VH-VL binders against q869s5r1519to1633. Designs and how they scored, part 7

Target 1, 115 residues: q869s5r1519to1633
Amino acid sequence: YILVAEDNDINIKVVVRQLEKLGYTAIVGINGLKALEIIGSFPICLILLDCQMPQMDGFTCSTILRQIEPTGQRIPIIAMTANDSKDRCFEVGMDDYLSKPVRVDRLQKTLSDWI

## First folded at step 1 (VH-VL)

Design o07 (framework fv_oberotatug)
Fold by ESMFold2-Fast, scan of step 1:
Structure o07 (fold): chain C 115 residues (1-115), chain A 124 residues (1-124), chain B 107 residues (1-107)
Amino acid sequence: as target 1 above (115 residues)
Amino acid sequence: EVQLVESGGGLVKPGGSLRLSCAASGFTFSNAWMSWVRQAPGKGLEWVGRIKSKTDGGTTDYAAPVQGRFTISRDDSKNTLYLQMNSLKTEDTAVYYCTTNYYTSGWFPYFDYWGQGTLVTVSS
Amino acid sequence: DVQMTQSPSSLSASVGDRVTITCRASQSISSYLSWYQQRPGKAPNLLIYAASSLQSGVPSRFSGSGSGTDFTLTISTLQPEDFATYYCQQSYDTPYTFGQGTKVEIK
C-alpha cells in the first residue's frame, strides 16, 4: 500500500487516480493522526505526506514517524507541498518532495526512485 | 456509544420548506464530517450532501438534484446537524438519514453510523 | 459522476447458501467501496469498508473483494437474519453514489 496523507478532496482524487494508473493501491489518511494509525494497521511501503493538514501537520507527523521507526525499517516519506519549503521537509526526515498539483510523470519518477 | 437521532420530518406541500435536525452523541462531533442520505419509498439510497468539520474548512457539497435548494449546516456547540430544504418537490419525498463519514474511523470515507431516519412527504 | 451498477437486482436463496452480489463502477474507484445491509423498516448498517475490510461487530460470514471497477460481496453461509437488501457505495468522488440495491429473498 501507498499511504496518502492529505485532507483536501481534490488533491486526494488527483493523487489516488494517478497512483491507480501506475498500478499502485492507495490508502488515505485525512490528517496526521489518522496517518499514524494507518501505518500501524497496514503494510505501507511509501508515504505521500501533505505538509499542511489539520490536527497534526505533515512536519509533526514526519518527526513522530522517524522517532518511533525501528532503525533499518525506514519507510520513504515523500512530502506534498504547495510551498518551496523542500529544505524543511528534509530537516524533519522526509526523503523527497512533490509540488502540488501533482503531475503524473513526476509522481512516477519519484515512486521509481523510492520503491 | 455513537447515536444519531433525526427529527423534523412531516408533510409539506410542493414549494414549501422544512428543516431537519440530527442530534449526535458518543463521539467528538466537531471533528466529524456529516452527510445526509435519503431513500424514496420502495427505492434505493441516494446521497444528498455532506459538510466537513470546521477545522477542514466547514465546506458543503451537494448532489445535483438538491443543489441550490437544500443547505446543510452544523452547530458544534449543540452537537447538531441540520438540513434546510427549500422549494420542495414531490420527488423529494423520502426517509432522510443522518450519517457520519470517516472521522470516526479515519481510513476511508464511508458511512459508519446512521440515524433511524425521518420521513418527509411532499404532497398536495 | 461515478455510476454504480449492482447484479443481480434480486435473488432467491435458502439458509446455508453461499450468496454472491456484484457491483460495477463506471470508472476506476480503487478500493473506495463500502457495502451496507438494510433490513425492512431499518436504517442501513455498514458491513464492509475499503472494499474488503470487515466492520467491527459484523459476522465473519460476510466478505468483500475487488478493486478498480469490479467488486463482490459474499455471504458464505446465509442465515435467516441476512434476508435483506444490500447496497454498494463509492466514496472515491463526490457526489457519493450507491448501487441500486440487491434484494436477497427467501427461496
Scores: ipSAE 0.006, ipTM 0.572, lowest interface PAE 13.4, mean pLDDT 81

Design o08 (framework fv_oberotatug)
Fold by ESMFold2-Fast, scan of step 1:
Structure o08 (fold): chain C 115 residues (1-115), chain A 122 residues (1-122), chain B 107 residues (1-107)
Amino acid sequence: as target 1 above (115 residues)
Amino acid sequence: EVQLVESGGGLVKPGGSLRLSCAASGFTFSNAWMSWVRQAPGKGLEWVGRIKSKTDGGTTDYAAPVQGRFTISRDDSKNTLYLQMNSLKTEDTAVYYCTTPLYNWNYGFDYWGQGTLVTVSS
Amino acid sequence: DVQMTQSPSSLSASVGDRVTITCRASQSISDYLSWYQQRPGKAPNLLIYAASSLQSGVPSRFSGSGSGTDFTLTISTLQPEDFATYYCQQYDSYPLTFGQGTKVEIK
């Protein structure tokens, strides 16, 4: 599964459809707390993480995930962000980013690099 | 502190082979994607290839001029990166740098070794 | 392959000058671009990543801008230690490619 952590319905629909078109199965967490819950419950191979979400934002979510990861296990976290927040995303252990709005060719390239 | 130290450079004849090593310290080497970048005397920088961390698949990518001749490998137990160079050509003469990206997917190379000179001549 | 072209190939400047170096990609690379400084006889040093993000420890006189195909590196007030060669590098696609370099020389 690819986890899509995103709170905006339109953004969710775009990214999920693109993932399905590329042959991946997506699971959606609408906030950081839900994303952490899903990671503990499903075999997630890559996370697409919106940096700005209600309850627990992507920065806090990424920080917590990196702190609780077992030694030798690292799930790639790809930020979905506007340009103004990409530096903060990297500082909390995110591995890559996709600028909003997400383009299918960029998504495919990024998934190829990390999967 | 992060430190990268290259070794193994030297003089080799065209068609020969040479193996470079890069000893890494000061960071979690096993999590890092590692690259080799070269620079011919008086010329610019040229990316040679990279290897992902084992956790991210351990795959390699190469620039076209070295594809099929050079092999990148790593030994995480020794914190060491390798470049095996076969069928060397005079145009392979360069200082070879070991480097690691700031964020795993090649986001600028944050740390560089001092380089090791490889001279291919008859 | 994405070709990176820098302009100018060299320039002469004085301490205190504003210096601008440009980099053009043969196709759109979004903001997947880094800038490096290389002093004579030394390894390169990362200045800017993601087109505009200043690397930790790099002086604030360095800044980057641009997206798509056109990028600039600006040094707002040139210092003696800034006389070096500067390289742009794209990481949008493999193989990773560098510009040919811009040498910043003393007037």
Scores: ipSAE 0.006, ipTM 0.655, lowest interface PAE 10.0, mean pLDDT 84

Design o09 (framework fv_oberotatug)
Fold by ESMFold2-Fast, scan of step 1:
Structure o09 (fold): chain C 115 residues (1-115), chain A 124 residues (1-124), chain B 107 residues (1-107)
Amino acid sequence: as target 1 above (115 residues)
Amino acid sequence: EVQLVESGGGLVKPGGSLRLSCAASGFTFSNAWMSWVRQAPGKGLEWVGRIKSKTDGGTTDYAAPVQGRFTISRDDSKNTLYLQMNSLKTEDTAVYYCTTGYYDFWTGYSLDYWGQGTLVTVSS
Amino acid sequence: DVQMTQSPSSLSASVGDRVTITCRASQSISSYLSWYQQRPGKAPNLLIYAASSLQSGVPSRFSGSGSGTDFTLTISTLQPEDFATYYCQQSYTIPWTFGQGTKVEIK
């Protein structure tokens, strides 16, 4: 599964549709806390993580995941972010980024790089 | 004790250039993220830019007003931070502070220690 | 960019008073907020980081609280050396931004 951590309904629909069109199965967490719950319940091979979400944001979620994941079991985390926040994403252990709005060609290339 | 000492400030004409230096001591400079913060006369604090530690990638970021004109660099062998200022404008007139801090995942980054500041005046 | 708004812009107080300064972010910044003190003619000093953590060497009369968008700095018993300008600053996203400052003046 590819986990999509995103709180905006329109953004969720766009990204999930793009992933399905590319042949991937997506599962959605609407905030960082839900994303962490999903990671424990499903075999996630890659995380697309919105850096800015209410309640538990993507930065906090990424920090917690990197802290608690077992040595040698690193899941790629790809930030979905505006230009001005991508530095924060890398600071907390994210591996790559996609600029908003997410375009299907960029998504396809990023997925091929990491899975 | 942690000490940061800025130098290189002075009077320069619009369109001119200056290079500021910040000599650091009392901590492991190579592990620290370094920033420049400025304060125009009678105004508040404005973040100029930062440079990460070499371990964290050594990358730089800038505030929009200085992007493309200012360059931050560091020399870990000399425990020195630099700010190269080009195409100076009257709006760049300010006291420039060198600041340091340490990144931590849970607490983020704070500007832990500050130098005394060096005045840059841009006027005709 | 995240805009930081402080209130009040200035206040007058007496030694021994309890002083409260507030800071509001234009969007959620979690707990990535620091408070600084600047004495007249001096460089700023870090007081509080991560919204509520007291910097080493800072007197315990200083405390911070809040998360998300609304933050508070409290000085429980104002001392003569506390007459200064106070700034909040977010480090959640670049560019890092400061509030405009709150000046604490002698009544």
Scores: ipSAE 0.000, ipTM 0.541, lowest interface PAE 16.5, mean pLDDT 81

Design o10 (framework fv_oberotatug)
Fold by ESMFold2-Fast, scan of step 1:
Structure o10 (fold): chain C 115 residues (1-115), chain A 125 residues (1-125), chain B 107 residues (1-107)
Amino acid sequence: as target 1 above (115 residues)
Amino acid sequence: EVQLVESGGGLVKPGGSLRLSCAASGFTFSDAWMSWVRQAPGKGLEWVGRIKSETDGGTTDYAAPVQGRFTISRDDSKNTLYLQMNSLKTEDTAVYYCTTDRYEDFWSGYTFDYWGQGTLVTVSS
Amino acid sequence: DVQMTQSPSSLSASVGDRVTITCRASQSISSYLSWYQQRPGKAPNLLIYDASSLQSGVPSRFSGSGSGTDFTLTISTLQPEDFATYYCQQYNDYPYTFGQGTKVEIK
């Protein structure tokens, strides 16, 4: 499973369809709290994480995940971000980034690099 | 060739109802998200609402001015999109366009890549 | 709601001119912006999506740029068939919103 943590309906549609066409199964969390809940319930191999979400933003979500994950079990976290937020995403332990709107060739390369 | 053909427009009195249809061909209609966009005479474009594909849940979203009065539905067996308009106001006078999502390229996001020619709705006493 | 403001509201230009139309969003929309052309009496047609990607079949004289809040549509060498109204539209935030339109009149 790939977790898509994103609150924007259009971006969810685009990213989920891109993932499915590339042969992946996606699960959507519409805020950071739901994303953390999904990680505990499903075998997530990679997280696509919007840096700005209601309830708990991606920065807080990433920080919590990195604090609680077991030694040796590091799930790749890939930021989905506007250009002006890129540096902040790396600060909280994210591994890579994708600019919005997500493009399929960039997504495919990123997935190949991390899983 | 992708085609969208609207019908059902006409003259109605304030408070009346009207149903528009959009016949789609040349693409897999059941996979497409569909929208209605309107344009008042001599004015700009205004998004009315959308309906997702049945595969994506078939849910609808509306702009605030039409919420509670308009209903979007689809019949995938007939490749047809509908707009049911109730409690019509003079402010609803416009050409109504049927539009589809970026059908040919799901990777690029939701934009209106195909448009019908529009059908005129006039709300007047 | 995200408000989209276009500038100018109208302009007059000669065939061969470079035409620039701007679109400003009231808040950041990343690159989730499309440009449409509407000729008199016709339905709109898509020119540019994702701020800078040219729609298949659209002439290369059309180009888009920008991200965040400020966007530009450029027509490098205006042709007679480019007499039309141009609209920007954001699809980052629900509800979708359009600019008020820019009318390009050929002198």
Scores: ipSAE 0.011, ipTM 0.601, lowest interface PAE 9.3, mean pLDDT 82

Design o11 (framework fv_oberotatug)
Fold by ESMFold2-Fast, scan of step 1:
Structure o11 (fold): chain C 115 residues (1-115), chain A 125 residues (1-125), chain B 107 residues (1-107)
Amino acid sequence: as target 1 above (115 residues)
Amino acid sequence: EVQLVESGGGLVKPGGSLRLSCAASGFTFSDAWMSWVRQAPGKGLEWVGRIKSETDGGTTDYAAPVQGRFTISRDDSKNTLYLQMNSLKTEDTAVYYCTTGPYYDEWSGYYLDYWGQGTLVTVSS
Amino acid sequence: DVQMTQSPSSLSASVGDRVTITCRASQSISSYLSWYQQRPGKAPNLLIYAASSLQSGVPSRFSGSGSGTDFTLTISTLQPEDFATYYCQQSDSFPYTFGQGTKVEIK
């Protein structure tokens, strides 16, 4: 499964539809806490993580995940960000980024790089 | 929270022009398909037109009563949808709603997820 | 153009009632039908899409059924906030068209 951690219904629908068009199965976490719960419950091979979410933002979520994950089980985390926050994404253990709005061609390229 | 806020409505004489704006926030506007739907006072809903995202071609579709008179456009840098109304007729009097929908797909089709509060356009002498 | 006809145009009901609204298309639209609710003085909101899929955040007392030309919206146990006008809309063919609306009024 690809985990989409995003709180906005419209953004969720767009990204999930793009993933489905590319042949991937998506599962959605609407905030960082739900995202962490899903990671523990489903076989997630890659995370698309919105950097700004209520309750627990993507940066905090990434930091917690990297602290609790077992050695040798690093799941790729790809940031979805509207800001010039690329450097901070790497600081908190994210592996790559996609600028919002997410384009299908860029999403496909990024997924091929990490899957 | 998704918010759509229409503005630009008002009183116009028949044959006049008016431009409506819709300020969008709380979602990735540039990826969304946007529509205008109108409702004449005391009447039902009527679809006006739609504009696709730039990534999906940015094309527009219009209902027959407005074809050739109305133009839908978008400015993704400002998260704003526009409706340019020309050659206005009294039967164009209505509340105009800005709406957003998902991608059209083979299973779900096209539907209108979120609506603004509307802006009233009155065409009268 | 696909014509959408709703029945009834209005109905009177009491809180706790089961309410059924019907929508008919002039030609087959498969399952490309949505239902909207408009409370007095408010903008419409989406209830059901793809004939039977409940929009997130919409109470489970709302349900949709049907395919082809005949569709039904059901409110299993009417609540005070459900007194509103309901519209069906097809998205099979351009232009996308709405039914004329069904007004659910207090008995």
Scores: ipSAE 0.000, ipTM 0.531, lowest interface PAE 16.5, mean pLDDT 81

Design o12 (framework fv_oberotatug)
Fold by ESMFold2-Fast, scan of step 1:
Structure o12 (fold): chain C 115 residues (1-115), chain A 124 residues (1-124), chain B 107 residues (1-107)
Amino acid sequence: as target 1 above (115 residues)
Amino acid sequence: EVQLVESGGGLVKPGGSLRLSCAASGFTFSNAWMSWVRQAPGKGLEWVGRIYSKTDGETTDYAAPVQGRFTISRDDSKNTLYLQMNSLKTEDTAVYYCTTEDSYGLFDYYMDVWGQGTLVTVSS
Amino acid sequence: DVQMTQSPSSLSASVGDRVTITCRASQDISSYLSWYQQRPGKAPNLLIYAASSLQSGVPSRFSGSGSGTDFTLTISTLQPEDFATYYCQQTYSIPLTFGQGTKVEIK
């Protein structure tokens, strides 16, 4: 499963449809807390993480996940954010980012690189 | 570089219909989300509706005041956005702007470029 | 629907002044907020997106800040061409909604 951590219903619809067209199965976490719950319950192979979510934002979610994950079981976290914040994404343990504007080809390449 | 040009505005009677066009150039129109925004004389901006790109399902969203009366469509072969307005009311009197949307990351869509607008006057 | 409230509705300022406009959302919209400028008789133009990102070509005297429910647009040194109406807009949920506008007038 690919976990999509995103709180906006419209954005969820768009990214889930894109993932399905590329042949992936998506599970949605509507905030950071729900994302952490899903990670513990489902076999997640990659996380697409919106950095700006209410309740628990993506940066906080990434920090918590990296603190609690077992040694040797690091799940790739791909930030969904602007290019200018990439250094911050790496500082909180995210592995990559999708920069604006996201193209389907870039999304597909990023997923294939990390899965 | 990027340009949006609206046309089709004019004077119509209540209950009438009108179709607005927005000719786009200078970008890959087929990949863009597009919106219509209106502004009544002397009033603020009001979002009318949005149409998604074909890869994102080419679905539409509308503000409640126009739901069921207005239809947004696109012709990617002509780089043109349309707003079909039916059952027009005096409260629909406004300058209508088309906008192209760009994104911050994957999800935050904002109105990047605006056309000059076209005036629609609904009066009896 | 997410209601956007701007304050003040209008203000008077002089060239060279620092101008601050506030926008409040009725619910948490994270950083899904844009600011637009509309000069008299013209179409709106984008100033700021994602609460704090400056649009290409927009002068650096414009800046945006805030997250959640409270947002601010600042013009550090007002210029003659800045006498205009400013609108915030939430991009978090449908329907997209604008604030009522803040008119910046010559003092």
Scores: ipSAE 0.005, ipTM 0.605, lowest interface PAE 11.5, mean pLDDT 83

Design o13 (framework fv_oberotatug)
Fold by ESMFold2-Fast, scan of step 1:
Structure o13 (fold): chain C 115 residues (1-115), chain A 123 residues (1-123), chain B 107 residues (1-107)
Amino acid sequence: as target 1 above (115 residues)
Amino acid sequence: EVQLVESGGGLVKPGGSLRLSCAASGFTFSDAWMSWVRQAPGKGLEWVGRIKSDTDGGTTDYAAPVQGRFTISRDDSKNTLYLQMNSLKTEDTAVYYCTTDLSEYLYGWFDPWGQGTLVTVSS
Amino acid sequence: DVQMTQSPSSLSASVGDRVTITCRASQSISSYLSWYQQRPGKAPNLLIYAASSLQSGVPSRFSGSGSGTDFTLTISTLQPEDFATYYCQQYDSYPLTFGQGTKVEIK
């Protein structure tokens, strides 16, 4: 499973359709709290994480996940964000980034790098 | 050929009701998210609302000026989109377009557009 | 709601001119912006999506740029069929919103 943490329904549809076309199964969390819940309930191999979400943003979500992860069990977190936010994504433990709107060719390359 | 054809426009008195239809052909209507966009005479474009595919939950969203008065629905067996307009106001006078995003990814830009149907709300 | 403001509201130009239209969002919309052309009496047609991607079938004289809050549509060499009204639209958040339009008129 790939977790898509994103609150915008157009962005959700875009990324989910792209993941399905590439042969992956997606699970959607519409905010950071739901994303953390899903991580505890399903075998997630990679997280696509929107940096801006209403209840708990992606930066806070990433920080919490990294704090509670056991040593050696690090799930790749790929930020979905504007280029201006890139450096902050790495500061909170995200592993890579994708610019919005996400394009299928860029997504395929990123997934190949981390899976 | 992909085609959207609106119908049902006409003259209605304030407080009246009208139902618009949009007949779709040339694509898999059941997979598409459909929107209504309107344009008052001599004015710009205004998004009215949208409906998701049944597979994606079939939910609707509306612009504030029409919330509670307009209802969007669809009949996938007939490849038809509807806009039920109640409690019509003179400010609702506009050409109403149905439109969709036929890209594989449904980003929220619109192509194609129908030719539109004119709704006039006047005494 | 995200407010979209276009500048100018109208402009006069001649065939062969370079035309630039700007669009500003009241908050960041990343690259979730499209441009439409509407000729008199016709439905709109999509020119640009994702701020800078040219829709298939649209002439290469049209280009888009920008991200965040500031966006530009450029027509490099205006043709007779380009005298029309142009609209930007954001699709970052609901409700979807359009700019007020820019009318490109014959000089």
Scores: ipSAE 0.013, ipTM 0.617, lowest interface PAE 8.1, mean pLDDT 82

Design o14 (framework fv_oberotatug)
Fold by ESMFold2-Fast, scan of step 1:
Structure o14 (fold): chain C 115 residues (1-115), chain A 123 residues (1-123), chain B 107 residues (1-107)
Amino acid sequence: as target 1 above (115 residues)
Amino acid sequence: EVQLVESGGGLVKPGGSLRLSCAASGFTFSNAWMSWVRQAPGKGLEWVGRIKSETDGGTTDYAAPVQGRFTISRDDSKNTLYLQMNSLKTEDTAVYYCTTYDSYEFLGAFDIWGQGTLVTVSS
Amino acid sequence: DVQMTQSPSSLSASVGDRVTITCRASQSISDYLSWYQQRPGKAPNLLIYAASSLQSGVPSRFSGSGSGTDFTLTISTLQPEDFATYYCQQSYDTPYTFGQGTKVEIK
């Protein structure tokens, strides 16, 4: 399962469809709190995380996940953000980034790098 | 051939009601998010509202000028989109377009348009 | 709501001219910006999606650029069929909103 943490309806549909075309199964969390719930309930192998979401933004979500993550079970976190935000994403333990809007060729390359 | 065909436009008095239909063919209508966009004579484009596919919850969203007066619905068994217009005002006079498909790589862009149906609200 | 403002509202041009139309969003919309062409009496036609991606079947003389709040549509070498009204549209947030339109008229 790939977790898509994203609040925008159009971006959710685009990313989920792209993941399906590439042969992956997606689970959607519409905010950071929901994303944390899903991680505890499903075998997630990679997280696509929007850096700016209501209730709990991606930076806060990433920080919490890294703090509670078991030793030896580091799940790759890939930021979905504008290019000018990428440095902050790395500072909170995210592994890579994708600029919005997410392109299928860029997504495929990123997934191949981390899975 | 992918096609959208609007119908149901006409002349109606202020305070009246009218229902528009949009017949879809050539694609899987049940998976599509559908929108209505209108254009008053000599003016620009204005988004009216949308309805999501049933798999995505079938929910509706509306622009403020039509909220509470217009209702968007769909009948997937007939590949048809509807716009129920109540309490019509002269400001609702416009050509009404049925549009899709605003997902995938298009990021909410409307790549399929019908030819439009004219609604005139006049005494 | 996200407000979209186009500049100019109209322009006069000759065949062969380079034409640029600008669109500004009232807040950042990333790349969720599309451009449409509308010829008199016809439905709009999608030209550009995701700020810079050319729609299949659209001539390469059309191009889009920009991100965030400032976007540009360019027609590199205007053709007779390009005299039309052009609209930008954001789909970052509902309600979706269009610019007021730019009419490209023959000189």
Scores: ipSAE 0.006, ipTM 0.650, lowest interface PAE 10.5, mean pLDDT 83

Design o15 (framework fv_oberotatug)
Fold by ESMFold2-Fast, scan of step 1:
Order: structure tokens, then sequence, then C-alpha cells
Structure o15 (fold): chain C 115 residues (1-115), chain A 126 residues (1-126), chain B 107 residues (1-107)
């Protein structure tokens, strides 16, 4: 499963459709709390996390996940962000980034690099 | 098992108010995003508005013709969705349906409106 | 708002016919299009979502295709229960908007 943490419904539909086209199964968490619940309930192999979620607190989600991983970093977290905000995402333990709007070819390459 | 049942429709005068209810059963209502869709007699479908789950902010969106007059709300303790209609106009005459828009009680959001109620008729006439 | 236009507004067909209904969006909506069936006196029923994905429990004679601005719903072999009105709906941008409907009538 790939977890998509994103609060904008159009952005959710775009990235979920792209994942399905590439043969992946997506699960959506529309805020940080939902994302953490899903991680505890499903076998997540990679997280796509929107850095433009100040009200939904994607940064806190990343921080909590990294803190509670007992065997070190196990799940890649890939930021979905505007070009100018990527540095903030790396500060909270994210592994890579994809610029918005997400392109299928870039998504495919990133997924092949991390899973 | 999964069902939605609307109630509260009836005859009301222009300028009046009416509240519709939609009782949900067979799924975790508190997780679901809900919409209202209406259909005037002999006409097509028109989206009225939606409400997100409280966990997702409980925010609402409305179509322009009803903005400022209609309010969507929910009571998760009663598994019930509401549509409060104020300042009613004759062009609001329609069958009103409640429907699931997003269903995050599943691991995936369902695209499109999957579950529909039977509808309740609202007639605005003098 | 995204305007949705269906063609034709009505058609007459016989059981066993192949029926096609077209839907056009006023701007690109990618694949964010659903098709609904409404039988007389009943609530709408979801047939197709994401332009081409068949809803669970919907007969395989229904199929959807298209992307961007032009979409088609096909019924490969019309059955008696398929005489109904069909609606397309975009879910690309709020407000959600529906086509005006296509009535499939007995010939």
Amino acid sequence: as target 1 above (115 residues)
Amino acid sequence: EVQLVESGGGLVKPGGSLRLSCAASGFTFSDAWMSWVRQAPGKGLEWVGRIKSKTDGGTTDYAAPVQGRFTISRDDSKNTLYLQMNSLKTEDTAVYYCTTDYGDYEPFYHYGMDVWGQGTLVTVSS
Amino acid sequence: DVQMTQSPSSLSASVGDRVTITCRASQSISSYLSWYQQRPGKAPNLLIYAASSLQSGVPSRFSGSGSGTDFTLTISTLQPEDFATYYCQQSYTIPWTFGQGTKVEIK
C-alpha cells in the first residue's frame, strides 16, 4: 500500500489516479491524524506527504512517525511540495520530494527509487 | 445493509424555512463525507452542497444558487445529516437526495456518489 | 463552473441494441467523470466512476471511456431494465456539475 496524505480533494484524485495507473494500491489520509491511523492498520510501504498542510500538520505526522520507528527509518516519506518549500520538509525527516503538480513520469521514477 | 433515509420535506411558502434530515445506517457515518443533490420536477440533477467529516474539519461547500441561504450540518451521535433551508424560493422546488460523496470508512475514497437515499419532496409555492 | 453537455438528449432503442451516450465538458476534467442511471421514480444509481471504472454490482454491458473533455457511456446489449435516464457528472472542481441527462426510451 502507498499512503497519500493530502487535504485537497482534487490533488488526492490526481495522485491516486496516477498511482492506480502505475499499478499501485493507494490509501488516503486527509490529515495527519488519519495518516497515523492508517499506518497502524495497513502495511504501508511508502508515504506521499503533502508539505502544504499547515492546518492538518503534515510536519508533525512525519516527526511522530520517525520518533516511533523502533528499528530506525523503515518507511520512505516523499514530500509533495511547491519548489520553494522543500527544505522545510527535509528538516522533519522526509526522504525525497515531488514538485506539485505531480507528473506521472516523475512519480514512477521516484517510486522505483524507493520501493 | 448500507442505507440513507431522507425526511422533512413538504409544502412551504416562498420566504419560508424547512429542515431536511437524512438518517444513515450500515456504515460509520462519522467518517463519511456527505452531499445533498436535488432534482426539480421533470428536470435533471443539481448538486446542492457537501460536508466533510468532523475529523477532516467539518467544512462545507455550496453551489452558488443556495450559498448564504442553505446550511449543511451533521450530528454524528445520531448518524444524521441535515439541510437547513432558509429564504426558500419557488425554484428550490425539487426532490432532495442525500448521498455519500467520499467514504473514508473504507481504505479508499469512492469516486462518484455511491450511496443514495430515496429522496424527499420539497414544494415551495404560495 | 464546468459545464457538462450530453448528446443526445433522448434516444429510442430496442432490447439488444448497442447504445452510446456522449458527454462533453467545457474544460479539461482529466478522468474525473462519473455516470449515473436513474429509473423512473427512483434515486440515481452510480454506474461508472473515474471515466472507465465499473462500480461493483453493475452489469458488464456498461462501459465508459474518454478523458479530458469528451466521454462516452456504452451499453453493449440493451436490456429491458436499462430504459432510464443517464447522467454524467464531473468531480474535478467544486461545484460538482451534471449533464442535462439522456433519456433512453423504448422504440
Scores: ipSAE 0.000, ipTM 0.537, lowest interface PAE 14.6, mean pLDDT 80

